# VH-VL binders against q8ixk2r445to577: the designs that were tried, part 56

Target 1, 133 residues: q8ixk2r445to577
Amino acid sequence: FFGMLQNKGLTDYCFDYNPPDENQIVGHQVILYLCHGMGQNQFFEYTSQKEIRYNTHQPEGCIAVEAGMDTLIMHLCEETAPENQKFILQEDGSLFHEQSKKCVQAARKESSDSFVPLLRDCTNSDHQKWFFK

## First folded at step 15 (VH-VL)

Design u43
Fold by ESMFold2, fold request of step 18:
Structure u43 (fold): chain C 133 residues (1-133), chain A 119 residues (1-119), chain B 107 residues (1-107)
Amino acid sequence: as target 1 above (133 residues)
Amino acid sequence: QVQLVQSGAEVKKPGASVKVSCKASGYTFKGYAMHWVRQAPGQGLEWMGYINPYSGKTKYNEKFKGKATMTSDTSASTAYMELSSLRSDDTAVYYCAREKYTEYYFDYWGQGTTVTVSS
Amino acid sequence: DIVMTQSPSTLSASVGDRVTITCRASQDISNYLAWYQQKPGKAPKLLISAASTLQSGVPSRFSGSGSGTEFTLTISSLQPDDFATYFCQQYYSYPYTFGQGTKLEIK
């Protein structure tokens, strides 16, 4: 799977990665932003290793969640995916983080109308349903 | 060089409609949300809503739902805002404004289009 | 709706003066605040984003501060080109709202 990773409940929003420094892609938070269909910051790939890759940069970035955290941040991909970089995109559209046993949910940043993906207890909410386009 | 060029001033009678255009250049049009902002004579600024030119989806300030219709033509790099059933209190300058990518504030504005509604 | 209240509504000052304009939000908006300058017959121009981030090409005599509910735009040494109306704007939640404006006039 590859392309725009979109949310069912928060319509018209896509995973987006826009680090402030193009030379420093590691350690910044993944956001949700209005889909634009241009690839670039909104182009992601779901791999056979259960990674969500940001493939527009070398070295390649992989989405991770550090132990005890709920934020999705960019790490460098490794030859074999570390456990904190493994997600299962389930048939119902939920995006399950194996290590934490939580699901990715579209959430407000600071209660604002800015949005980010965060780990939350898994539910049936459409805000926890994702698909590639 | 980002530039937003709006259509010229309009004088309309009550009950008419008007469609204001905002032609963008110097950037990839469909990659940026386009907002519309109203300024009545001697008054402050009011946010009217936005359109995502990629999807065509809109969000309106509730005050302008039913009054304003926002559309875009990506092949022409142009956003449109139409006002229907004009009244004298629709007299204002209407601006288009580009949302800064991922930052939400407005980094570039059109020159404004004056709409005058008079009998 | 988040109400943005500016003070003062009109400010008279001379070239070389230090001036401050305040903006108060009716609720906590973190730093989701921009300042715009508008001259008669022209579109607003972005000066400051994120409460304190000066935009490229804006003179360093402009500065912004604040977070939460109280924000300040400061011009450290007023120049002739600075006589204009200034607006704050929150972009924390829809509908986005502006302060009513502060007209900075030459004394």
Scores: ipSAE 0.834, ipTM 0.929, lowest interface PAE 0.8, mean pLDDT 93
Fold by ESMFold2, last read:
Structure u43 (fold): chain C 133 residues (1-133), chain A 119 residues (1-119), chain B 107 residues (1-107)
Amino acid sequence: as target 1 above (133 residues)
Amino acid sequence: QVQLVQSGAEVKKPGASVKVSCKASGYTFKGYAMHWVRQAPGQGLEWMGYINPYSGKTKYNEKFKGKATMTSDTSASTAYMELSSLRSDDTAVYYCAREKYTEYYFDYWGQGTTVTVSS
Amino acid sequence: DIVMTQSPSTLSASVGDRVTITCRASQDISNYLAWYQQKPGKAPKLLISAASTLQSGVPSRFSGSGSGTEFTLTISSLQPDDFATYFCQQYYSYPYTFGQGTKLEIK
């Protein structure tokens, strides 16, 4: 799968990655932002290794969650996908993080009207349903 | 250089409508939400809402729902705001303002369009 | 709606003075606060974002501080170009709201 990774419950919002230094893409948080259709910062690839790959630069970035954390951050992709970079996009639209056994949910940052994807206990909420477009 | 150029001043009678334009240049128009802010004479600033030029989706301040309609034309790099059923207390300067990508505050403003409603 | 209250409403000062403008939010807004400068007949101009981040091209005599509910804008040595009206704005939640403004006048 390839394209804008969108949320069913939080409409008009896409996964977005806007690192402050385009030559240093590691270690920043993935956010949700208004979809804009310009590619790059909002285009991702879901690979056969169950990676969500940031598809704009070499070397490619892969979304990860560090042990004990709930935030999605950018790591470098590796030849063999590490466990913390493996997500299952299920048929019902849920995005399951294998290592933590949690699902990706659209959530408010600091209770504000800015949004981020976070790991939460899996539910059937539309805020945990994702699709590529 | 980012620039937002608004349409000229308007004088209208009560009950009329007006459509203010905001033409953008120096950046990719569809990539940035466009906000509208009003300033009545001698008063502060009021946020009216925004449009996402890519999707056409809008969010309005409840105060202006039913009064303001925001649209855009991506091929012309232009945002519009229409005010309907004008009343004298709609007299104000209306600004367009660009949202900074991923940051939400307004980094560039149009010069303002004065709308005067008098009978 | 989050109410933003500025003080003072009007401030008279001389060139060279240090001035401070306060903005208070009716609830915790973290650091989601911007400061704008507006001169008569002109559009607002962004000075500071995230409570304290000075925008490119804004003189270093401007500074911002605060988090949560209380914020300040400071001009360390007032210049003639600084006589204007200043607005704070929260972008924590919709509707976005502005303070009522502080008019900085020459004494």
Scores: ipSAE 0.827, ipTM 0.928, lowest interface PAE 0.8, mean pLDDT 93
Fold by OpenDDE, fold request of step 18:
Structure u43 (fold): chain C 133 residues (1-133), chain A 119 residues (1-119), chain B 107 residues (1-107)
Amino acid sequence: as target 1 above (133 residues)
Amino acid sequence: QVQLVQSGAEVKKPGASVKVSCKASGYTFKGYAMHWVRQAPGQGLEWMGYINPYSGKTKYNEKFKGKATMTSDTSASTAYMELSSLRSDDTAVYYCAREKYTEYYFDYWGQGTTVTVSS
Amino acid sequence: DIVMTQSPSTLSASVGDRVTITCRASQDISNYLAWYQQKPGKAPKLLISAASTLQSGVPSRFSGSGSGTEFTLTISSLQPDDFATYFCQQYYSYPYTFGQGTKLEIK
């Protein structure tokens, strides 16, 4: 699966990664932003290693969850995907993080109308449903 | 260079409608939300809403629901805003403004379109 | 809706003066605050984003500060080109709202 990773509940919002420096893509938070269909900062790939790979840049980045955090941070991809980079995109659209045993949910950043994907207890909310487009 | 060029001034009677255009250039039109902001004479700025040109989905200020209709044509790199049932208090300069990617503030503005509603 | 209140509404100053414009939000908007400059017959021009980030091409005499509910735009040494109307804008939540404006005029 590849393309825009769009949220079902938060209509018209997609995974987005816009690092300040295109030559140093790791260490920043993945956000949600209006889908634009141009690839680039909204192009992701779900791999056989259960990675969500940001592969429009070299070296390629993989979404990771750092210890004690609920945010998605871009790390470098490894030959063997580390445990904190493994996600299961389930048939129902839920995106499950194996290590934390939590689901990725579209959430408001603070109390603003900016949005980010956050790890939350798994529910049947459409805000926890994702699909590639 | 990014440019937003709006259509010319309009003079309308009460009850009429007007459609303002905003032609974008210098960037990929569908990649950026286009907002509309109005400014009544001698007054401040008022946010009306935005359109995502990619999806065509819109977000309106509740105040302008039913008044303003935002559309876009990606093939023409143009955003449109139609105002219906015009009243005198709709007299204003209307601006299109590009949203800074992922940042939500406005980095580029059209030159504005004056809409005058008078009997 | 979040109300943005600017002060003063009108400010008279001289070239070389240090001027300060304040913007108060009716609720905490973190740093989701932008400042614009508008001259007569022209569209607003972005000066500051994220409360304190000076935009490219904007003179360094402009600065922004604040967070939460209180924000300030400062011009360290007023130049002739700076006489204009200034607006703050919150983009914390919809609907986005602007301050009523501060007209900076020559004394």
Scores: ipSAE 0.924, ipTM 0.961, lowest interface PAE 0.5, mean pLDDT 96
Fold by OpenDDE, last read:
Structure u43 (fold): chain C 133 residues (1-133), chain A 119 residues (1-119), chain B 107 residues (1-107)
Amino acid sequence: as target 1 above (133 residues)
Amino acid sequence: QVQLVQSGAEVKKPGASVKVSCKASGYTFKGYAMHWVRQAPGQGLEWMGYINPYSGKTKYNEKFKGKATMTSDTSASTAYMELSSLRSDDTAVYYCAREKYTEYYFDYWGQGTTVTVSS
Amino acid sequence: DIVMTQSPSTLSASVGDRVTITCRASQDISNYLAWYQQKPGKAPKLLISAASTLQSGVPSRFSGSGSGTEFTLTISSLQPDDFATYFCQQYYSYPYTFGQGTKLEIK
């Protein structure tokens, strides 16, 4: 699967990676932003290694969860996907992080109307449902 | 260079409708939310709402629901805002403004369109 | 809705003066605050975002500070080109709201 990774519950919002420096594309947080269909910062790929890969920019990045964190951070992809980069996109649309045993949920950043994907206990909420478009 | 060029001034009677256009150039139109902001004479700025040109999804300020209708044409790189049932207090300069990508403030503005409603 | 209150509404100053405009939010908006400059018959121009980030092309004499509910725009040494109306804007939550404006006039 590849393309925009859109949230079901938070209508019209997609995974977005917009690093401050195009030459330094790792170490920043993945956010949610209005879907735009241009690819680029909203183009992701779910690979056979269970990675969420960001390959529009070089070098290729893979979404990772750092120890003790609930945010999604861009790391470099590795030949063998590390455990903290493995996700399961379920048939029901839930995105499950294997290592933390939590699901990716569209959430408000603080109390603002900005949004980010965060790890949360798995529920049946549409805010935890994702699909590629 | 990014440019937002709006349609010309309008003079309307009460009860009429008006449709303002905002033509974008210098960037990929569908990739950026377009907002509308009005400014009554001698007054401050009021946010009216935005449209996502890609999806056509809109978000309105409650104050302008039923008054303003935002649309867009990606093939023409143009955003539109229609005002209905015009009243004298709708007299204002209306601006389109581009949202800074992922940052939510406005980095580019149209030159504004003056809409005058008078009997 | 979040109310943005600017002060003063009008400010008279001379070239070379240090000028400070304040903006208060009715609730905590973190640093989701922008400053715009508007001249008569023209559209607003973005000066500062994220409360303190000076935009490209904006003179360094402009600066912004603050977080939470209190924000300030400072012009360290007023130039003739700076006489205009200034607006703050919160983009923390919808609906976005602006201050009522501060008209900076020549003394």
Scores: ipSAE 0.925, ipTM 0.961, lowest interface PAE 0.5, mean pLDDT 96
Fold by OpenDDE, fold request of step 16:
Structure u43 (fold): chain C 133 residues (1-133), chain A 119 residues (1-119), chain B 107 residues (1-107)
Amino acid sequence: as target 1 above (133 residues)
Amino acid sequence: QVQLVQSGAEVKKPGASVKVSCKASGYTFKGYAMHWVRQAPGQGLEWMGYINPYSGKTKYNEKFKGKATMTSDTSASTAYMELSSLRSDDTAVYYCAREKYTEYYFDYWGQGTTVTVSS
Amino acid sequence: DIVMTQSPSTLSASVGDRVTITCRASQDISNYLAWYQQKPGKAPKLLISAASTLQSGVPSRFSGSGSGTEFTLTISSLQPDDFATYFCQQYYSYPYTFGQGTKLEIK
């Protein structure tokens, strides 16, 4: 699976990664932003290693969850995907993080109208449903 | 360089409609939300809403629902805003403004389109 | 809706003066605050984003500060080109709202 990773519940919002420096892509938070269909910062791949890979920029990045955090942070991809980079995109659209045993949910950042994907207890909410487009 | 060029001034009668255009250049049009902001004579700025040119999805200020209709043509890199049932208090300068990618504020503005509604 | 209140509405100052414009939000908007400069017959121009981030090409005499509900735009030494109307804008939540503006005029 590849393309824009779009949320079902939060209409018209997609995974987005826009690092300040395209040559230094790691360490920043993945956000949600209006889908634009241009690829680039909204192009992701779900790999056979269960990574969510950001490979339109070099070196390739993989979404990771750091210990004790509920945010998605970009790390470098590794030859063998580390445990904190493994996700299961389930048939129902839920995106399950194996290590934390939580699901990725489209969430409001603070009380603003900006949004981020956050790890939350798994529910059947459409805000936890994702699809590639 | 990023440019937003809006259509020319309009003079309309009450009850008429007007469609303002905003042609974008210097960047990929569909990649950025386009907002509309109005400014009545001698007054402040009012956010009207935005359109996502990619999806065509819009978000309106409740105040302007039913008054303003935002559309876009990606092939022409142009955003449109139509105002219907014009009244005198619709007289204003209307601006298109590009949203800074992932940042939500407005980094580029059109030059504005004056819409005058008078009998 | 979040109400943005600027003060003062009008400010008379002289070249070389230090001027401060205040913008107050009716609720906490974190740092989701932008400042714009508008001259007569022209579109607003972005000066500062995220409350304190000076935009490229904007003179360093401009600065922004604040977070939460109180924000300030400061011009350290007023220049002739700075006489204009200034607006703050919150982009914390919809609908986006602007302050009523501060007209900075020559004393």
Scores: ipSAE 0.925, ipTM 0.961, lowest interface PAE 0.5, mean pLDDT 96

